# VH-VL binders against Type II restriction enzyme NspV (nspVR), part 13

Target 1, 219 residues: Type II restriction enzyme NspV (nspVR), of Nostoc sp. (p35677)
Amino acid sequence: TILTIEALRTEAAIFSAAESIHPEPLLYGVTDGKAVGTYIEQKFRLYLKEHYEFVQGNSASGIDFPGLLVDVKVTSIRQPQSSCPFKSARQKIFGLGYSLLIFVYDKIDNSTNRTATLNILHTIYVSAERTADFQMTRGIRNILANEGNKDDLIAFMSDRNLPVDEIEAGNVADEILRNPPMQGFLTISNALQWRLQYGRVIERAGQEDGILTVYRNNP
Key: E = the ipSAE of ESMFold2; O = the ipSAE of OpenDDE; V2 = 0.75 times the mean of E and O plus 0.25 times the DockQ between their complexes.

## First folded at step 5 (VH-VL; framework fv_roledumab)

Design c2 (from b1 with heavy chain G104S S105G K106W; at its last look DockQ between E and O 0.63; V2 from the best seeds 0.00; counts 0 for: pae E 13.4 > 2)
Fold by ESMFold2, look of step 5:
Structure c2 (fold): chain C 219 residues (1-219), chain A 123 residues (1-123), chain B 107 residues (1-107)
Amino acid sequence: as target 1 above (219 residues)
Amino acid sequence: QVQLVESGGGVVQPGRSLRLSCTASGFTFSDYAMHWVRQAPAKGLEWVAVIWYDGSNKYYADSVKGRFTFSRDNSQDTLYLQLNSLRPEDTAVYYCARHPLYSSGWYGAFDIWGQGTMVTVSS
Amino acid sequence: AIRMTQSPSSFSASTGDRVTITCRASQDISSYVAWYQQKSGKAPKFLIYAASTLQSGVPSRFSGSGSGTDFTLTINSLQSEDFATYYCQQYYSTPYTFGQGTRVEIT
């Protein structure tokens, strides 16, 4: 059968429950978050391949499910963040260009059995239009609500250190006026790559349109 | 047909190096963690090493740690085991083995084996 | 490392016999045990995982049982193709380890 976003969310919930009780010897003592992320991403993809047809991601596509425009992110509850490639400064305003499926784990090592369990505390789907930066979109939307003009938008982008030159800033301001951005819910830091922080989407999952609780584990 | 084919074995002097290869066919190689297991003549089986499907994580038996290096090239569906500082006790048939997928079993068991390649370390 | 001890080291049997091989782990490993068959000059063949689950294509005369530290492979009504050496293996934690093997011989 063809993988849909609805099926992806349903299967992610089932996978999250199963993974939360799985003791894994290969992860005992592993502190590298990238290794844990790679482990979950591989298992989830292979889990789906048993029953679904989908286009798989690779280095060239840059995202895990290019046919659905969804990328999988795996992060620890202790510091829920990821990096992602910088494509354009516009991403802080208009969104990443794809949706996110986020697995948030708490890793519990059992020293007696020398295994680890990835207790999935949250699995969250963030639609593409909600993946912009919270503070950037909040400020822009407030400027527009108060009848701000192009100069006000350019000044705001400069004050927030949006990485654009003068020509691009003007073009972005013109587009904001034509196509006002939706409120974003990520925190996106300016760094060598984008640093995405997920604290707000974890807190507000199920309470905002486009930020869906896929799974939540009760302690 | 799912197959694993080892190569690169031979007779070498102590202290020398060899590189073993394992070529996979009939399955999506980049989906699987892979292992090396060895068997000394007329002896039992000894696990040597594991490598994750993308090469990101590796574990080695204490008997070979620091001397052997496991790698993979997913574009060529090939595993490599670099055997450095070889000792007579490394004499064995070396098998590559496939780690089963999660849905087909628990990680750590070996569902597909190659036919092995013989390494003899002799003065 | 977790030690796996098999018994007996060898077993003489005839076709039709019931063969029982045991494997003891040096610690509780839950059900993380696999069993393999190896014929002379050949690679091991995977039979059983999770202590009791038969791999697809393995004849139903093979069965496995056990949990914790004590595990058993049983061959009900031994066939001529079953004369081989059998190994248990734990996959509870690295380093993964095998029993020393049990050779099932023809009488």
Scores: ipSAE 0.000, ipTM 0.503, lowest interface PAE 13.4, mean pLDDT 86
Fold by OpenDDE, look of step 5:
Structure c2 (fold): chain C 219 residues (1-219), chain A 123 residues (1-123), chain B 107 residues (1-107)
Amino acid sequence: as target 1 above (219 residues)
Amino acid sequence: QVQLVESGGGVVQPGRSLRLSCTASGFTFSDYAMHWVRQAPAKGLEWVAVIWYDGSNKYYADSVKGRFTFSRDNSQDTLYLQLNSLRPEDTAVYYCARHPLYSSGWYGAFDIWGQGTMVTVSS
Amino acid sequence: AIRMTQSPSSFSASTGDRVTITCRASQDISSYVAWYQQKSGKAPKFLIYAASTLQSGVPSRFSGSGSGTDFTLTINSLQSEDFATYYCQQYYSTPYTFGQGTRVEIT
């Protein structure tokens, strides 16, 4: 069976529920978020491989499900952040070009049994068109709503220290005027070493078009 | 076919070192956690160590902690166990085994084993 | 560490017999139990996981049962190729531990 986006979301929900009750001895005492993230990503991928055929990601593709244009992100509820996915100024404005499947977990260690359980609290799907930066797109959209022009947009991008030169800023402004970006919901925290923050996505899941609640654990 | 082949065993004196290897074939090596299990002559099975898919996490039995080092090279489909400060009680056949994930979502047990390599520690 | 107490250590049986081997865990480990068969001079062979799920390719005369602390491996009708040593194992928590083994010998 070929993996589809719909199947991916459905299976993500099932996986999230199952994982939330699984005691894992290899995660006991582990505090490295990278290790936990790798565990969930690997386990989910292997889970899918048993029932579906799909093109797997690699270092060249840069995303986990290149055939579906979906990348998986895993983050702890204690610090809902990850590495910055934006590779260009344009991605901050127009989106990543692929969707995100986000697993938010709370790791609970049991010292008696020497196991750890990853309680999945949120599984969220963010559509590609919503993966732009929140404040950047909000500001741009406000400028356009106020009858802003090319000069206004260039000034705005400059004020925000967007990493573009004069020529590129002009090109980006022209593109914005032709094709205004949708409101993005990702946020980069400069104070936190340029990490991607998922707080808004968690908060807005199910309330905004393109931000889907795939799974929610209500204890 | 799926296969694991151990090598590197031999006879050594106490305090010496050996390096064991386990070469995988017939499956995607990087998809599996790997284990070492040993069996002393005419004795039962004893778990030794586990290494994660990408080598980012390792655990050891208390009996070997500080003496044995586990590693893997996914580009070569090979698992390694460095045996340092060997003792007579380390004498055993050493098996490598893979640890699959099953459809039920359970982290499985050891479904594939090598034929083992014998390590003898004696003065 | 979780202790797996396996019994009996050894016994004799004949072809066609119903054979039962038990394993008791020192604590509740749900169904995180596997069974292995080992013939003399050979590596262990994977038989059962999740206490009762038969591995692909294993004859249906083998079955596993139990949950919590008490587990059982059953061979419904012993065949000549089944004379071997059997081991239970828990993979609920580290360190992973095996039972002492049960040697099934021919009468």
Scores: ipSAE 0.317, ipTM 0.742, lowest interface PAE 1.8, mean pLDDT 92
ESMFold2 (binder alone), look of step 5: mean pLDDT 91; pTM 0.922

Design c3 (from b1 with heavy chain S103G G104S S105G K106S; at its last look DockQ between E and O 0.02; V2 from the best seeds 0.00; counts 0 for: pae E 18.2 > 2, placed apart)
Fold by ESMFold2, look of step 5:
Structure c3 (fold): chain C 219 residues (1-219), chain A 123 residues (1-123), chain B 107 residues (1-107)
Amino acid sequence: as target 1 above (219 residues)
Amino acid sequence: QVQLVESGGGVVQPGRSLRLSCTASGFTFSDYAMHWVRQAPAKGLEWVAVIWYDGSNKYYADSVKGRFTFSRDNSQDTLYLQLNSLRPEDTAVYYCARHPLYGSGSYGAFDIWGQGTMVTVSS
Amino acid sequence: AIRMTQSPSSFSASTGDRVTITCRASQDISSYVAWYQQKSGKAPKFLIYAASTLQSGVPSRFSGSGSGTDFTLTINSLQSEDFATYYCQQYYSTPYTFGQGTRVEIT
C-alpha cells in the first residue's frame, strides 16, 4: 500500500492514541528532548513500514518523508518549538517548502513503575503554504491590501531584519508581487538555524484551512 | 498643515556641486520614505531618487547615479540631496515628495510635493 | 526602465467637454499607475492612484481606468480650473518613470 498524506494523518492519530497510554521503561528519567524526539520518530516510521511503502528521509533530503514533502516534528507542550535548517530567507514569506506533522507531548514519569508515558496532547498537520512566519506574512499581506509597491515591500523586509542582501530583497519583492503569499501561522526566528515556534498552530488547529487537528488528547 | 519646503538651488558652472535641502512639517517625518523629482524647463517630470524612512536604502535614476547622494536627518526633519559633477542637463526645478505610508488612506507614489527649488547649470 | 507613453501630447477643449488621455506602459505593470495635474509654475498635484482610485478631495469628474499596459484618465464636464498638463506615472518598480505629459488647452 503506498503511503498517502491522508493515510499518514490517520496513522498518526492511531499512533498518538496508543503512545499516550504506553508505559515506556526506556524513557524513565530521560530529560533530553532529542532522545524523546528520536524515540517517537523512529517508532512511528517503523510502524508505518509494516503497513506502507514510502521513501524514507536521508541526510541529503533533510526531511522524514521526502516523497510526500512532509517533515515530522516532535516537541514538548512546555515550550513547543524546534530547529529547522536554513535554506533561504524566502521561507519566512512563502513557507518551508514542505508540510509539517507535529507531535506535541507532555512527558509523565511514574516512579512506582519506573516508566514514562509520552502523553500526546496534540498532533497537527500544517500544510506547506501555512508554514511561513505569521508576522512577516501578515505585514506583507497588509501592504498588498493597501496597494503597496516593490519599494514598500523592501522597506518592510528591512524593518523586520529579513536576512537578505539588497539584490535578494528586490528579487523577493518581485516574487511577492507576482505571487502574493498566503497567511503563515508559524513564528520563525533566527538562532543559528530557523527556530520554529508552534504555539499559534496548536491554538488554531482545526480552525484554519491547512492547519489540521490530527489528534487531540482529552486530558 | 503638511508641508515640504525645498532650498539650496542656484546658478552654478558645469562640474560644480550644490546641496539641496527639504524641510518637512506637519507629519511624523521618520515614518515616511521620501523622493526627489525634477523637471527641466518646458519638459516633463523625471524621478531622481528615493530614500527609506530610516535612510537604510537609497535608489537613484541612472542619469544621476554615482553623482548624486541622498541623505536624511530625522532629528531635524530634513532631507539632503548632494549634487556633484553637475551637467547642463541637470538644469531643473527639484521637488521633494513624500511616499505614502503603507496602511494609510493615501496610497500611490507621491501624495505630497514641495514647491521646488531651481538649479541652473550653465557656462 | 519602464517607458510610459502618453497620448495625445496636447488637446484643445472647451468647458463642459469630455477629455480622455491615454497612457501606455512598455511592460505589464498591473495597476501601479498614478496621475498628476500640473498648472504652469506650480508643483504637480496628485489625482489618482492604483489606476482608478481618486485621491481624497479630487472632484468626481475625474476618473481613471485600465490595467496591464493601457491606462486612461477621463475628465467629464471639463471646468476652467482643469486646463493644465497631466502626467501618468508608474510606481511598479524603480526607476519610477512618468509619461511625457498631455497639455489640455482652452479653445
Scores: ipSAE 0.000, ipTM 0.422, lowest interface PAE 18.2, mean pLDDT 86
Fold by OpenDDE, look of step 5:
Structure c3 (fold): chain C 219 residues (1-219), chain A 123 residues (1-123), chain B 107 residues (1-107)
Amino acid sequence: as target 1 above (219 residues)
Amino acid sequence: QVQLVESGGGVVQPGRSLRLSCTASGFTFSDYAMHWVRQAPAKGLEWVAVIWYDGSNKYYADSVKGRFTFSRDNSQDTLYLQLNSLRPEDTAVYYCARHPLYGSGSYGAFDIWGQGTMVTVSS
Amino acid sequence: AIRMTQSPSSFSASTGDRVTITCRASQDISSYVAWYQQKSGKAPKFLIYAASTLQSGVPSRFSGSGSGTDFTLTINSLQSEDFATYYCQQYYSTPYTFGQGTRVEIT
């Protein structure tokens, strides 16, 4: 069976529920969030591999499901952040070009049993068109709503220290005027070493078009 | 064919070191956690160590902690167990075993075993 | 560490017999139990996982049952090739632990 986006979301929900009640001895005492995240990604991939055919991601593709244009992100509820996914100024404005499947977990260690349980609290799907930066797109959309012009957009991008030269800024402004970006919901925190924050997507899941609640569990 | 092959066993004196290897074939090695299990002559099975699929995490039995080191090279489909400060009680056949992360034998059963390599520690 | 107490240590049986081996865990380990068969001079062979799920390729005369602390391996109609030592194992937590083994020998 070929993996589809719909199937991916459905299976993500099932996986989330199952993982949330599984005592895992191999995770006991592990405090490295990256290791935990990678573990969840690996396990989910293997889960899917048993039932579906799909193109697997690699270092070259940069995303986990290149055939579906979906990347998996895993983060702890205690600190819902990850590395910055934006590779260009344009991605901050127009989106990543791929969707995100986000697992938010709370890891609970049981010292008596020497097991760890990854309680998945949120599984969220963020559509590609919603993966732009929240404040950047909000600001741009406000400028447009206030009858802003090319110069206004360029000034805004400059004020935000967008890493573009004058020529590119002009090109981006022209594109914005032709095709205004949708409201993005990702946020990069400069204070937290330019990490991607997921608080907003967690909060807005199920309330905004393109931000889907795939799974929700109580702590 | 799925296969695990251990090597590196031998006879050594107490306090010496050996390095065991386990070579995997017939499956995607990096998809599995791996274990070492040993069996003393005419005795039962004793778990020794486990290593994550990417080698990023390891656990050891108390009986070998501080003396044995578990590692893997996924590019070579090979496991390694460095046996240091060997004792007579370490005398055993050492098996490597595969640990599926999901599916058959999911969550920790050992579905594939090697044929083992004998380690003898004696004066 | 979780102790797996296996019984009996050994017994004699004949071909055609119904054989039962038990394993008791020192604590509740849900169904995270596996059974292995080991013939003399050979590596263990994987038989059952999740307490009751038969591994592919294993004869249907083998079955497992139990949950929590008490587990059972049953061989319905023992065959000549089944004389071996059997081990239960918990993979609920580290360290992984085995029962002491049950040797099934011919009468």
Scores: ipSAE 0.788, ipTM 0.902, lowest interface PAE 0.7, mean pLDDT 94
ESMFold2 (binder alone), look of step 5: mean pLDDT 91; pTM 0.919

Design c4 (from b1 with heavy chain L101F; at its last look DockQ between E and O 0.69; V2 from the best seeds 0.00; counts 0 for: pae E 4.0 > 2)
Fold by ESMFold2-Fast, scan of step 6:
Structure c4 (fold): chain C 219 residues (1-219), chain A 123 residues (1-123), chain B 107 residues (1-107)
Amino acid sequence: as target 1 above (219 residues)
Amino acid sequence: QVQLVESGGGVVQPGRSLRLSCTASGFTFSDYAMHWVRQAPAKGLEWVAVIWYDGSNKYYADSVKGRFTFSRDNSQDTLYLQLNSLRPEDTAVYYCARHPFYSGSKYGAFDIWGQGTMVTVSS
Amino acid sequence: AIRMTQSPSSFSASTGDRVTITCRASQDISSYVAWYQQKSGKAPKFLIYAASTLQSGVPSRFSGSGSGTDFTLTINSLQSEDFATYYCQQYYSTPYTFGQGTRVEIT
């Protein structure tokens, strides 16, 4: 059976529920967020591989499921963020070009039993069109709603420190006017390597088109 | 067919070193955590060490910590256990064993074992 | 470390017998117990995981039960190929630990 986006979401929910109650000795004392993230990503991939056929990502593709245009992100509820290669300033406005499947965990170490549990508090699917920066797209959409022009868009992008020169800013503004962006829900920093922050996505999951609650651990 | 084959055992004097290897075939080696388990003559099983699927994390039994070093080469489907400062009580058959991270919510036991390689430490 | 204690250490049985081996953990390990069979001169063979789930290919005469601290391996109607040493193992926390083993010998 070929893996589909619908099956991916369904399996992620089942995986998240099982992982949330699993005491894992191999994670006890592990504090490196990258190691924890890699553990969940690899475990989920192996889980899927038992029953589905899919193209696996590599360094060249840059994303975990290139055939589905989905990238998996694993992050701690204490710092719900991840790094992302900076490819183009346009991605802050039009989105990353792929969807996200985000596992948000709360890691609990039990020193008596020498186990760790990754309590998956949220598993969220963010459609590609919703992966743009929240403040950039909100401001742009407000300008367009008030019949703003190209110069207004260029000024706004400059005020928000979008890393583009004047010529590129003009081109992006023209593109915005031709193809207005949807509201994005990530916070994307202007650092050399992008930092994606998921706080708003966690808050708005299930309440916005294209931001789906795949799994949520009830309080 | 899924197989694990150990090698490198032998007879050595106390204080010396040996390097054990375990070659995997018939499965995607890089998907699995791997263990070493030993068994002294006429005794039970004793867990020695585990290494994560990518080699990034390793855990050792207190009895061997600081003396044994676990490593893996995923490009060659091979595990290594470097045994340093060997003691007579390290005499045992050493098995490598596969640990599936996930195959059902509670599946984490050692599902595939090698045939073992004998290490004898004697004067 | 979690101590796993098996009982009995050994006993004699005949083909057709129902064989019961117990394993006790020094603390609650939920259902994170595996059972292995080891024949003389051979590597251990995986039988059961999660206290009660049979590994694919293991004969249905083998069954496991228990949770918390007390676990049981049962062989219903012992066959000639079942004479071996059996080990329980907890995989709830590191270090992973095994019981001392139970030898099932032919009468």
Scores: ipSAE 0.363, ipTM 0.716, lowest interface PAE 3.5, mean pLDDT 88
Fold by ESMFold2, look of step 5:
Structure c4 (fold): chain C 219 residues (1-219), chain A 123 residues (1-123), chain B 107 residues (1-107)
Amino acid sequence: as target 1 above (219 residues)
Amino acid sequence: QVQLVESGGGVVQPGRSLRLSCTASGFTFSDYAMHWVRQAPAKGLEWVAVIWYDGSNKYYADSVKGRFTFSRDNSQDTLYLQLNSLRPEDTAVYYCARHPFYSGSKYGAFDIWGQGTMVTVSS
Amino acid sequence: AIRMTQSPSSFSASTGDRVTITCRASQDISSYVAWYQQKSGKAPKFLIYAASTLQSGVPSRFSGSGSGTDFTLTINSLQSEDFATYYCQQYYSTPYTFGQGTRVEIT
């Protein structure tokens, strides 16, 4: 069976429910969120391989499901964030170029039983067009709604320290005028790579077009 | 078609070392966590160690901690178990076993086993 | 570590018999129990996981049950190839541990 985005979302919900009750003894004592994330991403991908055919991610593609343009993120409810490769400053305005499937967990280590449980609290699908930065897109959309011109857009990008030179800023401003961006819902900051923060998509899942609740466990 | 083949067993004196290997075929080796399990002559099974699919984390039974080192080479589809400071009680058949990492409810059971390699530690 | 205790240590039976092997865990391990069959000189063969789910290719005469601390492997209508030693194993936490084994012998 060929994997579709609909099937991916359905299977993610099933996986989330099962993972929430399954002990993870190999995660006991693991404190590195990247290691936990990679472990669960692999488990989910391998689960899908049993039932579906799909193009798998590799180092060249940089995302987990390149045939669907979806990347999987696994993050803690305590600090729901991920690192993401920087490709272009334009990603803060127009989006990452792919959709996100986000598993948000609460990890409980049980020292008596020497095991861990990843309680999946939220699983959220964020459509590619909603993956831009919230504040950047809100500001830009307000400028456009108030009949702002190219100079207004360039000034705003400069005020918000968008990492572009003057020529690139002009080109981006022209593109914004031709193709106004949709409202994004991530918080994207520049640490060493993009840091994607998911607090807003967790709060608004199911309430915004393109930010879908796939699974919710209300403990 | 799916196969695990252990090698490197032998007879050694106490205090000496051996290096066991396990070669995998017929499946994508880098997708799986892998284990060593041993069985002393006419005895039951004893879990020895586990290694994550990428080799980044390892866990050992208390009886071998500090003496045995588990590693993997995913480019060669091979596991290694370095057995140092061997004792007579380490005498056993050593099996490598596959962890069905992708199946939630059978996660941690061992679905594929090698035929084993014998380690004898005696004077 | 979680201790797994099997009963009986051995069991004499004839073909066609129903045999039952019990495994008791030293603590609640939910349903995270596997069963293996081992013939002399050979590697263990995976039979059952999650206490009651048969591995693909295992004959339906094998069944498992239990949850919590008490688990049972049942062989309905024993066949000649079923004479072996059977082990339970918990996979709830590391270190993973096995029962001491139950030898099913021909009468």
Scores: ipSAE 0.420, ipTM 0.764, lowest interface PAE 4.0, mean pLDDT 90
Fold by OpenDDE, look of step 5:
Structure c4 (fold): chain C 219 residues (1-219), chain A 123 residues (1-123), chain B 107 residues (1-107)
Amino acid sequence: as target 1 above (219 residues)
Amino acid sequence: QVQLVESGGGVVQPGRSLRLSCTASGFTFSDYAMHWVRQAPAKGLEWVAVIWYDGSNKYYADSVKGRFTFSRDNSQDTLYLQLNSLRPEDTAVYYCARHPFYSGSKYGAFDIWGQGTMVTVSS
Amino acid sequence: AIRMTQSPSSFSASTGDRVTITCRASQDISSYVAWYQQKSGKAPKFLIYAASTLQSGVPSRFSGSGSGTDFTLTINSLQSEDFATYYCQQYYSTPYTFGQGTRVEIT
């Protein structure tokens, strides 16, 4: 069976529920978020591999499901952040060009049993068109709503220290005027070493078009 | 055919070192966590160590901690176990074993084993 | 560490016999139990996982049962090729531990 986006989301929900009740001995005492993330990503991929055919990601593709244009992100609820996914100024404005499947977990260690359980609290799907920066797109959209012009957009991008030269800023402004970006919901924290923040996505899941609640674990 | 082949065993004196290898074939090596299990002569099975899919995480039995080092090279489909400060009680056949993925509570067993390599530590 | 107490250590049986081997865990380990068969001079062979799920290719005369702390391996009708040593294993927590083994020998 070929993996589809719908199937991916469905299976992600099932996986999330199952993982939340699985005591994992190899994660006991592990505090490295990268290790935990790798575990979830690997396990989820292998889970899917048992039932579906799909193009797997590699170092060249840069995303986990290149055939579906979906990348998996895993983050702890204690610190819902990850490395910055934006590779260009344009991605901050127009989106990453691929969707995100986000697993948010709370790791609970059991010292008596020497196991750890990854309680998946949230699984969220963020559509590609919603993966732009929140404040950047909000500001741009406000400028446009106030009858802003090319010069206004260029000034705004400059004020925000967008890493573009004058020529590129002009080109981007022209593109914005032709095709205004949708409201993005990702946030990069400059104070936290340019890390991607997922708080808004978690908060807005199920409330905004393009931000889907795939799974929620109610206490 | 899925296969694991251990090598590197031999006879050594106490305090010496050996390096064991386990070569995998017939499956996607990087998809599996791998284990070492040993068996002393006429004794039962003893878990030694585990390494994660990408080598990012490792665990050891208390009996070998600080002396043994587990590693893997996914590009070569090979596991390595560095045995340092060997003791007579380390004398055993050493097996590498594959850790398959199963759904739910099924995850964690060893479905494929090598034929083992003998390590003898004696003065 | 979780102890797996396996019994008996050894016994004699005949072809056609119903054979039962038990394994008791020192704590509740749900169904995280596997069984292995080892013939003399050979590597262990994977038989059962999740306490009761038969591995593909293993004869149906083998079965596993149990949950929590008490587990059982059963050979419904012992065949000549079944004389070997059997091991239970828990993979609930580290370190992974095996039972002492049960040697099934011919009468």
Scores: ipSAE 0.572, ipTM 0.824, lowest interface PAE 1.0, mean pLDDT 93
ESMFold2 (binder alone), look of step 5: mean pLDDT 91; pTM 0.925

